VH-VL binders against UPF0128 protein PH1314. Designs and how they scored, part 36

Target 1, 225 residues: UPF0128 protein PH1314, of Pyrococcus horikoshii (o59052)
Amino acid sequence: MIKMLEGYYIIENPGVVPAERRFRMKDLKAWGYDLHLGTIEGERAYFISKTGERHEGETYIFKGKEYHVSRTQKEIPENARLLARIIIERGNPYLEVWLEEEDVKFPLTKEDPRIILKRIWEKEKLNQLLKHVRAVGLTTDFYKDNVFTQGIPLPYEEYPPKVRRVLREVKDIHRDLTGFGRFVFQYFGEVDKMHNYRLYWTLPTLHLFDIDIANEVDKVLGMLD
Short names: E, the ipSAE of ESMFold2; O, the ipSAE of ESMFold2 at other seeds; V2, 0.75 times the mean of E and O plus 0.25 times the DockQ between their complexes.

## First folded at step 17 (VH-VL; framework fv_lutikizumab)

Design n3 (from k1 with heavy chain R98K E99Q W102Y D103S; at its last look DockQ between E and O 0.91; V2 from the best seeds 0.00; counts 0 for: pae O 4.6 > 2)
Fold by ESMFold2 at other seeds, look of step 17:
Parts: structure tokens; C-alpha cells; sequence
Structure n3 (fold): chain C 225 residues (1-225), chain A 122 residues (1-122), chain B 107 residues (1-107)
């Protein structure tokens, strides 16, 4: 939905964000984890550790329980799904991650999503996301201010072609990748061959754990640089 | 009824100035981006400027930047090209052209004037 | 700047022939391409936009196709009134640029 409010261009997709998402091994590794099959207190389980921290054949104590690593997985096991959701507990966001093997759930982690997102974005060199993130909860807010001389914002009808194409890329991300999003944009023109603009972009936090979506958002955030 | 008519061309010496006009009729002039496109004798087409409907977004290629100024008067349905420091290579027929629209993907020219000749020679 | 290379620069064909003109961009232009017809002494006329969309009032013997960097313009059955110079133009990024033109002559 596009709103023609004074001085702003707003792109909003009122789609439904799923409560949980399936993720790939590629995503888990980008989050900084290895996936293991082994035992917890002698019972067969899947569990994670930080990449390189634990090895096949290792037995260790974590939070009062004995873990044994039988095999470090190269791929998500057949008949299994890597799943995650964002939950809010007492005002704090958490990323809950688990492996579902058929109808059995193996909890993997429950962590502050800000810590994991920062790790992903640093490892993958997603500098626009790092620089412009402002808040993380059920949604993540980005704010970018590239205004060098504040003036009267232009209407869409006055936007140069490249700026119009950026707005189209935002619409496509909302429609094709995230389902939900809100993008608020002001454009002030080009000064010294640099675009002067301000943006706020709200996206579902869970989708930013998909590394391909994160890459596309980072790319679009930098398109006018 | 729907047309663009250029005027103001002529013969001038190098270093002099000319001001071209383009009168629009049969459509809501202020809704559309406008361009000037030139054609040297026996040569192809070269785009030389555009201006947005309100006039707040303007672009020139390097070949004319600093010498040419595009402008518009929406109350008179008229587009202008002020050409300063004219050179022999600026010789050609100058067309005004209307863009289809300002939506993404609508930047092509769907209406052209008949052109006004400009000759720069000593 | 995006360079547009048209070929051939000149073409002779007989009435009824199928005529094909090629336009190559120096980078992908995502179908942001027009074809114009210019008869001698007249202004250019839009024939095709968005690489393949026919402008209203243009005869159906004219068509366009292609993607990425490679585009073609076709006249399915050449008519005497089609004597003109044909130009492609990209409108993907500024500065907007034209091909050098293809002069079509009838034998």
C-alpha cells in the first residue's frame, strides 16, 4: 500500500508474516553454529555448538549435563527441518531455534536475536545492515539519513529514474521475500552528485536470519550510495 | 491537437547564444517530463537534457553541461533550451520530446516535435 | 554510459521481405528499450517500447524481441512506406543513448 502523505513516500505490504520459518544449513552456519548428532545425558539428541568449538567424539559438560558428539552434520538430516521463531518474553526478543525430526523436536538455542544478527552481518560483510539498524524485536527497524542540506522533499513525480528503481526493489522485497514491510522515504534531490534522502525500513526480524534475504536488503539499502 | 512545436533556431557564430522554445498543446503539460534531443546533419540522435514536470529534477550529459539550460513555464505550456557558448558541433536539428510518464519504466518518448534547425558557423 | 550498437548500419530489401535489425547494449538494460522510425525530413516516431510492446496505431508487421543485452526489431513483410532510418534507444540509465541508426532502403 502506498500513502501520499505530505513529504513522504510510503511502501507498505500488509501481508502475513509466518510465526515460524524453515531455514537451511547455510543459514545455521552463517549464524555461527555447527549442528551435532549425539547424546545428552545418554539420550539421542541433536544440539549445536559455536563453529569449531566441539568435535566428533568429544564429551563435555554444559549447564550440568553431559553431551557426547557422535557426528557433526554437513547438511540438515533427511526427514528433518531446521525451524526458528521470534518470541517476546518480558519485553525481550529471543530467537528460538530447533530441529524437527519427523514429529520430534530438538531445541537448539534460545538467544538474543541482536547478538546473532550482528554476527551474521559482520561475517557476511553486510555493512548497510550493521550501520543502519536501530531496533530489533518482532520487527527490525533501519534508519538511514543521507541528507547533506535539508530542504523541501520532492514528490514521487519528481524522482529521478534510479530512485524510482530503488523503490521498485523495495516493493519486490516486500512482495516476494518478506510478505510484510513498511518503508518510509523522503527524497530531497541530488547535491554534488550525491542523492539526499532519508529512509525508515521496518522488516520482519525472522526473515533477516535468511542470509539471501539479508543480502538483498543490504544491497538495496546501498543502491543510492 | 496533441502536438509539440519548436521555434527559436537560427544561424549564429561560435560563442554566441540561442534560446529554443517548444509549445505544447492537447495534453496536460505539467504532468510530463520533457527532453531535448538533437540530430547533427546526416547523423544520429543525441539526448541533451531532461526536466521533470515541476522542474525540480534536471539532467545534462557532459557534452552540454554548463553551457545549456533546460527550463519550463507550465502556465504557458512551454519548454525552453538556453544554449550558451555555442560550438560548431552543436549544429543540428533540435527536437523537444515528451516522456510517456513518470512511473518506473515510463521514461521513453511517445511524442516528438518536428524540430528547429540550429547552425553554428563563422 | 551505456553504449548501443546497431547492426547493420544500412540495409536493402525488397517489398515483402522480412527485415531484422539488431541492437546490442554494453550492459543489461532489462528490456528498457525503444525502437523509433524516422522518415526523411521528419521527426522520429515511436514504434516499440519495453523491447516488445507495440505503440498504439503502429501496424502489426512491426515487432520487437530480446532480453539482457541483445534485442531485435523485425518487419515481417516490408512495405514501400517503411523506407526510413530506425533507431534503438535505452532508457535504463542516464544518459539515455541511441544506436547509430539503420538506414533501410528498398530495391
Amino acid sequence: as target 1 above (225 residues)
Amino acid sequence: EVQLVESGGGVVQPGRSLRLSCSASGFTFSDYWMSWVRQAPGKGLEWVAYISGRGSTIYYPDSVKGRFTISRDNSKNTLFLQMDSLRPEDTGVYFCAKQRGYSEGSEYFDLWGQGTPVTVSS
Amino acid sequence: DIQMTQSPSSLSASVGDRVTITCRASQSISNYLTWYQQTPGKAPKLLIYAASSLQSGVPSRFSGSGSGTDYTFTISSLQPEDIATYYCQQYYDIPWTFGQGTKLQIT
Scores: ipSAE 0.412, ipTM 0.770, lowest interface PAE 3.4, mean pLDDT 91
Fold by ESMFold2, look of step 17:
Structure n3 (fold): chain C 225 residues (1-225), chain A 122 residues (1-122), chain B 107 residues (1-107)
Amino acid sequence: as target 1 above (225 residues)
Amino acid sequence: EVQLVESGGGVVQPGRSLRLSCSASGFTFSDYWMSWVRQAPGKGLEWVAYISGRGSTIYYPDSVKGRFTISRDNSKNTLFLQMDSLRPEDTGVYFCAKQRGYSEGSEYFDLWGQGTPVTVSS
Amino acid sequence: DIQMTQSPSSLSASVGDRVTITCRASQSISNYLTWYQQTPGKAPKLLIYAASSLQSGVPSRFSGSGSGTDYTFTISSLQPEDIATYYCQQYYDIPWTFGQGTKLQIT
């Protein structure tokens, strides 16, 4: 949904924040992990390690259990799904990740999503996300204040074409990629070749673990710089 | 009937000024962004400025920035182009053009005037 | 600035022929492209917007296609009144820019 008010431009999609989501190997690699098939205490399992930390054929002890790496996966197995969800426990968010092979679930990790997101954004050089994140929970808030002028906000009808296109990109992200979102925008004009604007953007945290969505959001956040 | 009518063109020497006007009729002038587009003799089209409906957003390409001033008088349904420090390369026919709308994706020109000729030569 | 390269610069064809003109942008313009017709001694006239959308009142023999950086304008069956110069223009990013034009002549 798009709401246009004098001095404000608001793009809302009141959909549902997803409870869980499927991810690809490229996402897991961006999170900083390798996926292995092998054994834990002799029993067939999937498990993760930090990228490059463990190799095929390696046997190691971790937290009192014996792990053996049979194969480091290049892709998510064809009969499996990489799944994750955000859980709030005692006011703190956690990313729970597992692999589901047919009907069998293999827990992979449970970690603070803020730590993983920062790792992703640093590795992928998503500088707008790094600089402008305000809060992370079931949703993630971004706030950007790039206003240097003493002027008042312009109405949408006076926005230059590039600014209108940024707003269209936000609409498309909400419709095609995230389903849910709220974007509140004010534009003050271009002064000394600098766009003067303020924005607040709320998106489902789980979608930001999809590296393609994260890249698109970072791109849009920086389009007026 | 919707139309745009340019006037004010002429022959001037380099370094002098001209002021072009464009009279709009048949539509609500203040609702639309307006542009000037020029065409050198026997050559292609070049966009030279736009102005928003209220006049708060204006842009010039580098070729004319600092020398040309676009403005509008919404009470008279008139668009202007003040051309200062004219150069021989500014010679051409100057068209007034209306954008289709201000929604994203509507920035193309759906109405043109017939143009007014400008010659800069000694 | 986004450069628009139009080909060919001049073209001769017979009545009834299929005519194709191409326009290439120096970067992706996401279908923010128009085609204008300029009859000698007249103002430009909008034919196609958004790369492929036909302006109201424009004959159906005119069409546009393409995406990204490569765009095509087609006249399916050339008519005598189609003698004109044709321009593509991107409206993706300022400064807005035109192709150099294609002058279409009959035989």
Scores: ipSAE 0.462, ipTM 0.799, lowest interface PAE 3.1, mean pLDDT 92
ESMFold2 (binder alone), look of step 17: mean pLDDT 93; pTM 0.940
ESMFold2, look of step 19: ipSAE 0.446; ipTM 0.788
ESMFold2 (binder alone), look of step 19: mean pLDDT 93; pTM 0.940
ESMFold2 at other seeds, look of step 19: ipSAE 0.294; ipTM 0.704

Design n4 (from m6 with heavy chain S106D; at its last look DockQ between E and O 0.69; V2 from the best seeds 0.00; counts 0 for: pae O 5.0 > 2)
Fold by ESMFold2 at other seeds, look of step 17:
Structure n4 (fold): chain C 225 residues (1-225), chain A 122 residues (1-122), chain B 107 residues (1-107)
Amino acid sequence: as target 1 above (225 residues)
Amino acid sequence: EVQLVESGGGVVQPGRSLRLSCSASGFTFSDYWMSWVRQAPGKGLEWVAWISGRGSTIYYPDSVKGRFTISRDNSKNTLFLQMDSLRPEDTGVYFCAKQRGYSEGDEYFDLWGQGTPVTVSS
Amino acid sequence: DIQMTQSPSSLSASVGDRVTITCRASQSISNYLTWYQQTPGKAPKLLIYAASSLQSGVPSRFSGSGSGTDYTFTISSLQPEDIATYYCQQYYDIPWTFGQGTKLQIT
């Protein structure tokens, strides 16, 4: 969907954002975790630790319970799914992560999504995401202001093809990757080979935990630099 | 009727300048993106300049950037190409071309002028 | 820059023959592709846009197909007036680039 409103160009996809999302081992690793199969107080369980912190055969105490690592997983088990959701409790966002093996759920962590997103973006050097994030909740807001002229925003029919390529990429991300998004854009022209523009981009927070989606968003945020 | 008519071509020596004109009629000129496209003798087509409907944005390929200047006068329905520091490889027929529109997917050329020949030779 | 490679560079065929010309892009162009016809001494004429859509007034014997990087232009039954050079052009990204052309002659 494309909408033009007084001084702004808006790209929206009002699609359905899934309440939970399946993730891959590469995503869990990008979040900074190892996945283990073992026991908690003698009962078979899956659990996580920070990458490299715990090893196969290790027994340790964490928050008053005894953990034993039988195997550190190299892949998500074939009969299981790694799942996560964003929940809001008393105004605070949390990323809940669990492994579902058949119909049994193994809670893995419940953390502030901002901590995990910062970890991902630093490790993967996603500098546009780091620099331009402004808020994280059920959605994540980005704001980029690259305006150095005092001109009035141009209408869409005056956008050069390179700028329209960016808008096309945004539409593709909303349609193909996130299912929902709102991109608000102003373009002021090119001065001294520098594009003058301002953007505000709202995306579902849960999708930004998919490392491939995060990479694509970072790339698009920098396309006019 | 709807037409584009180029003029201003000729024979010039390397390093000199020429200014091409394209007169438009039969449509609302300011609503449309315009381009110049050239064709060397016996060769294919090369896009060389683009300008938005109001003239607020402009693009060139690297082969002519810094030497060619596209402009338009919407009050006179006229497109221009100022060609400076001309080289023998700039020799060819220069076409004025209208793009279908500014809507997504409408950026293709749907109307062409007859072309004006330019020869750069000492 | 997106390179457009057209084949064959020249072609001879008889009236009534099926003629096929191919165009390959150096990257995906998402069907942002035109086919033009150019008779000697004349400007190009648009035949096909969006890879497969016929321009208004173009005979139905002309067609286009393809996706991604590989595109095909077909004349289903060649007519004498079809003698021309044919060009593909991508309009996906600037600089807009053309194939080198296919010169079509009738035996």
Scores: ipSAE 0.241, ipTM 0.671, lowest interface PAE 5.0, mean pLDDT 90
Fold by ESMFold2, look of step 17:
Structure n4 (fold): chain C 225 residues (1-225), chain A 122 residues (1-122), chain B 107 residues (1-107)
Amino acid sequence: as target 1 above (225 residues)
Amino acid sequence: EVQLVESGGGVVQPGRSLRLSCSASGFTFSDYWMSWVRQAPGKGLEWVAWISGRGSTIYYPDSVKGRFTISRDNSKNTLFLQMDSLRPEDTGVYFCAKQRGYSEGDEYFDLWGQGTPVTVSS
Amino acid sequence: DIQMTQSPSSLSASVGDRVTITCRASQSISNYLTWYQQTPGKAPKLLIYAASSLQSGVPSRFSGSGSGTDYTFTISSLQPEDIATYYCQQYYDIPWTFGQGTKLQIT
């Protein structure tokens, strides 16, 4: 949905922020983890470790329990699903991650999503996400203020085609990738070959753990630079 | 009657300049985006300049950027294309074209002028 | 830049024939596509916008379809006045680009 208000252009996709989402091995790797099959206190389990920290055949103690690595997985097993959700506990967000194999749930981790997101964005050099993130909860807010001149925001009818192209990318991201989003935009024109604009972008936090979506959002945030 | 009429085409040597005009009638000129589109003798169409309804924003493809200048005079319902440092590959028929530009998805060319020929040759 | 490739470059058909012209984009253009008709010595005329929407005053024998990168223009029953060159054009991203054209002749 597109709404045009005095001095603002708003792209708002109504929808339900998903409670949980399926992820791929490439996402788990981007988060900085290896997936293992082995035992915890002698019982068959799946569990994670930081990439490269534990090896096949290794036995170790973690939080008072004995872990044995039988196999480090190359892919998510075909009979399993990697799942995650964002929960809020006493005002703090947590990313809960688990593997579900034939209706059995194997908890993998519960961590502050801000830590994992920053790790991903630094490693992948997603500089727009790093610079412009303002809040992380069930949704993540970005704010970018690239206004260098005094002026009145232009109406949509005066937006150049390049700016409209960026707005179409935002609409496509909401429609095709995230389902939900809110984008609030002001455009002040091009001065000295620099676009002058301001934006707020609210997206589902869970989707930003999909590395392909994160890359697209980062690219769009920088398209007018 | 809604129409666009181009003028100012001609034969000119490479490196010289030419100014095209396009007169609009039958619609509120300042409400609409305007573009110039050219067609070489080989019959391809190429967009070469765009200007917003009020003239506050302007865009060019790389092929003409820095050499061509689009402008408009909304009080006279006239669109201009100043072409500097002309090259033989700029030879063709130049059309002015109207776009709506006030709603998402309406940016296509809905009205074209008859065109004015430009030949760049020694 | 988004390249637009039309097929065929020329064709001949008889009055009453169904004519099909294909346009392929080098990337998805999300139905931001027009078809123009240009009769000899005349300016282009808009026939179809948004891939499939018929411009007002255009005969219903003209139609468009497609999605993503692949688009099709159809004349359901060719008429003598349809002799022209036909162009597709994307308006998804700047620079706006055109196909090379399809010359249509009647046998």
Scores: ipSAE 0.406, ipTM 0.753, lowest interface PAE 3.6, mean pLDDT 91
ESMFold2 (binder alone), look of step 17: mean pLDDT 92; pTM 0.935

Design n5 (from m6 with heavy chain S35H; at its last look DockQ between E and O 0.70; V2 from the best seeds 0.00; counts 0 for: pae E 9.5 > 2)
Fold by ESMFold2, look of step 17:
Structure n5 (fold): chain C 225 residues (1-225), chain A 122 residues (1-122), chain B 107 residues (1-107)
Amino acid sequence: as target 1 above (225 residues)
Amino acid sequence: EVQLVESGGGVVQPGRSLRLSCSASGFTFSDYWMHWVRQAPGKGLEWVAWISGRGSTIYYPDSVKGRFTISRDNSKNTLFLQMDSLRPEDTGVYFCAKQRGYSEGSEYFDLWGQGTPVTVSS
Amino acid sequence: DIQMTQSPSSLSASVGDRVTITCRASQSISNYLTWYQQTPGKAPKLLIYAASSLQSGVPSRFSGSGSGTDYTFTISSLQPEDIATYYCQQYYDIPWTFGQGTKLQIT
């Protein structure tokens, strides 16, 4: 949906944010984890550790329980799914991650999503996300203010092609990748070869744990720089 | 009748200037982005300038940037191209062209003038 | 810049023949592609936009197809008045660029 207000251009997709989402091994690796099959207190389980921290054949104690690593997984097992959701407890967001093998759930972690997102964005050099994030909950808000002129915002009819391409990319991200999003934009023109603009972008937090989506959002945030 | 009519072409020495005009009629001129497109003798088409409906956004390709200035007077339904520091390679027929619209997917030229010839030679 | 390459550069055909002209972009242009007809001594005329949509008033013997980088323009049954040079043009990104043209002659 495209909505034009006094001095603003709004791109909104009012789709449903899914409660949980399936992820790939590349996402888990980008989050900084290895996936293991082994035992916890002698009982067969899947569990994670920080990348490179634990090795096949290792036995260790973590939070009062004995872990044994039988096999470090190279791929998500064919009969399993890596799943995650965002939950809010006492006003604090958490990323819950588990592996579901057939109908059996193996909890993997429950972490502050801000910590994991920052780790991903630093490792992948997603500098626009790092610089412009303002809030993380069920949705994540970005704010960018690159206005250095005293002028008033231009109407859409006056937007140059490169700015229109940014709006096109945002619409495609909302439609094809996130299902939900709200992008509020003002454009003030180009002064000294610098685009003057302001934006506010709300996206579902869970989708930002997909490294390919995170990359696309970072690219769009930097397109006018 | 819907039309675009160019004028102001001629023969000029290198380094000199010309100002082209394009008169529009039969449509609401200020609603539409306007372009100049040129064609060298026996050659293909080259886009050379673009201006938004209100005239606040303007673009040129590198081949003419800094030498050509597009402008418009919406009260007179007229588009202009000021061509300074003309070179022999600027020789050609210059067409005024109307963009179909300003929304996504309408950035093509649906109305053309008949062109005005420009010759730059010693 | 997005380069547009047309082939052939010229061709001759008889009245009634099926004529095909191709246009290749140096990158994907998402069907943001027009075809223009320029008769000798005249301005270009828009025939097809969005790769395959006919402009109002254009005869149905003209058609366009393609996607990505590869686009095709077809005249299903060539007529004498179709003698012209045909140009493709991308409108995906600035600068707007044209193919080199295809000169169509009738035997």
Scores: ipSAE 0.011, ipTM 0.570, lowest interface PAE 9.5, mean pLDDT 90
Fold by ESMFold2 at other seeds, look of step 17:
Order: C-alpha cells, then sequence, then structure tokens
Structure n5 (fold): chain C 225 residues (1-225), chain A 122 residues (1-122), chain B 107 residues (1-107)
C-alpha cells in the first residue's frame, strides 16, 4: 500500500505485529549467547550464558541457584523451538526468550531489547541501524535526516531511478520479511551527488532480532549514501 | 504522427557554443523524461543528459557536466541542449530520446529522433 | 559506473543462421537491460526491454535472456534486413551505459 500526503511518500503494510516469533540458533548466537542443556538445582533444564563464558562440565552459582552444564548445544534440539516475544511492563519493553521442548517451556532470559539490539548491531557492523534508531517498543522507529539543501519535496514522478528502487526495497521488506511496516519519505533532490531526503521507518521490534532481516534493513537505510 | 525531430547541429570551432533543439509531436510531452544520446563517428552510443517531465530533476555524465545544459519548454513541446566549451571529442550525431515512463522498470528509451550532426573542428 | 562489455564486436553469418550476442555488466543489473538495433545511417530502434520482453511490432525471431550480470541476445533465423549494429544498454543506475556494439554482416 502506497500513499502520498503533502510532499510525503508513504509505504505501509498494515499487517499484524506478531506476538511471538520463532528464531534460529544463528540468531541466538548473534544475540551473544550459548545454549546449554544441564540442570538448575538438580532439575533438567535448558539455559543460556554469554558466548564462551561457561563450558561443558562446569557447575556454577547464578542468582542463588546451582547450574550444571551437561552439554553446550550446537543447534536447537530437534523437538524444540526457540521463541521470543516483546512485552511491555510499566512502560518499559522487555525481550522474553524461551525454549519450548514438547510443550515444556524453559525460560532463557528477559532483557531490555535495546541492550541486545545494540550488541547485535555493533557485532554485525549494522551502522545505519545504530545511528538512526530513535525508539524501541513493540515497534522500532528509525529516523534519518540527510537534508543539506532545503526546498519543496519532489513528487514521486520526479524521483530519480535509484530513489524509486529504495522504495521498492522497502515494499519488499514489508511484504516478504516483516509483514508490517510504515515508511514515510521525503525527497528534495540531488545536489553535488548528494541525495537530500528524510525518512521515518517503523518496523516490528521482534523481527529486528532476526539477523538476516536486520541486515536487509541496514542495507536499505544506506542505499542512497 | 509520433515523432522527435532534432535541429541546431552544425560545424563549430573548439571552445564555442551550440544549442540543439528537439521538437516532439504526437504525445503528451510534459509526461515524459527526456534524454540526449550522442554517437561519435564510427563509435558507439553515449548517454549525455536527462531531464524529468517537470524539469526539476536533471543529470549529466562527468564527460559533459558543467559544459552542457539540458532544458525543456513544455508549452512548446521542445527539448534543448545548450553545449558550451565544445571540444573535438564532442563531435558526433546527437539524438533526442523519450523515456517510456518514470516508474521502476520503465526507464528505457522507446522513441528516438533521427539525430542532428555536430562537428567540432577548426 | 556500470561497465557493459559486449561480444563479439563483429560477426558474419548466413541467412537462416542462429546469431548470438552477449553482454556482461560489471555488477548485477536486475534485468534492467535493453537491446537496440541500429541500421546504417539511422537512429537506434528498441527491440528488447527488461532483458527478455519483446517490444511491440518487433519480429519474434528476436529474443533476449539472462540475469544478474550475463545477458544474451538471439536472432533465431537471420534475415537480410537484420544487417545492423546491435547495442545492449543498462538502465539500472546512472550513468546509463551502452555496450560497445556488435556489427552484424551477412555473407
Amino acid sequence: as target 1 above (225 residues)
Amino acid sequence: EVQLVESGGGVVQPGRSLRLSCSASGFTFSDYWMHWVRQAPGKGLEWVAWISGRGSTIYYPDSVKGRFTISRDNSKNTLFLQMDSLRPEDTGVYFCAKQRGYSEGSEYFDLWGQGTPVTVSS
Amino acid sequence: DIQMTQSPSSLSASVGDRVTITCRASQSISNYLTWYQQTPGKAPKLLIYAASSLQSGVPSRFSGSGSGTDYTFTISSLQPEDIATYYCQQYYDIPWTFGQGTKLQIT
């Protein structure tokens, strides 16, 4: 869906922000965690630690409980799913992550999503996301202001081809990757080979924990640089 | 009849100026991005200039930037190329070309004029 | 700038032959490629757009294929009137660039 309002070009997909999402071991590793099978207070459990912090055979105390690592997993177990959701408590967002094995839920972490996203984006060198993020909740807002010459925004029929390709890439991300999004764009022209534009992009926060989606968003944010 | 007709070519000395015109008929001129493309004697094609339907977006390759100026008069269905500081390397046939559309995937040339020759020599 | 490398630069073939011309881009151009025919002393004529789409009024013996960086233009059965120079051109990114041309002659 595309709308134009008073010098803005708007790309919306009015889908549903998912309540929870399944993730891969690749994503968990990008978040900076190892997944372990072992015991917590003698009871079989899955749990996480920071990458490289704990090893097979190790026993340790964390928050008053005894953990024993039996095996560090290289992949998500066959009968299990890695799941996460964003919850809001007293106005603050949290990423809740758990492993579900045959209807048994093993809580893994509950963390401020901003801390984990920053870690991912720094590790993966996703500099557009780092520089332009403005708010994180159930959705994440990006704002980029690359205007050096003020003027009246151009209409779409005056956009150069590369600018129109950015809009196509945004539409494809909303359709194929996130199922929801809102992209608000103004283009003022090219002066001295520099594109003058402003954008605001709202995406589901949960999808930004998928490193492949995060990479695509970062790439598109930088396409006119 | 749908056509583009170029004019204003000729023989000129290096460092001088020349102004080309392209008269359009048979279509709504202001709806279309327009181009100039040149062809040196015995050589291939080179894109030279590009202007949007309103004239608000304009591009040149580095080879002519700062020397050539594309413009249009939509009330007269006419495209122009002002060529300043001409060099022998600018010698060639200059074609006016219509872009099919401005949307993604439509940026190819679907109508060409027959060209106007430009010779830059002493 | 996206460089377009066209080959061969010249070729000769007999009436009825299958003729193939290739065009390689220096980076992916997402099928944003045209093929033009230029007969001696005339303006270029659009034959193929979007790598494989035939322009209205163009004979079906002309075709295009390819993706990414590698594209092919084919005349399935060469006719005498096909004597021309053929150009590929990318329209993916500015500056728009042409291949060097392929001069087709009939023996």
Scores: ipSAE 0.025, ipTM 0.603, lowest interface PAE 7.5, mean pLDDT 90
ESMFold2 (binder alone), look of step 17: mean pLDDT 92; pTM 0.929

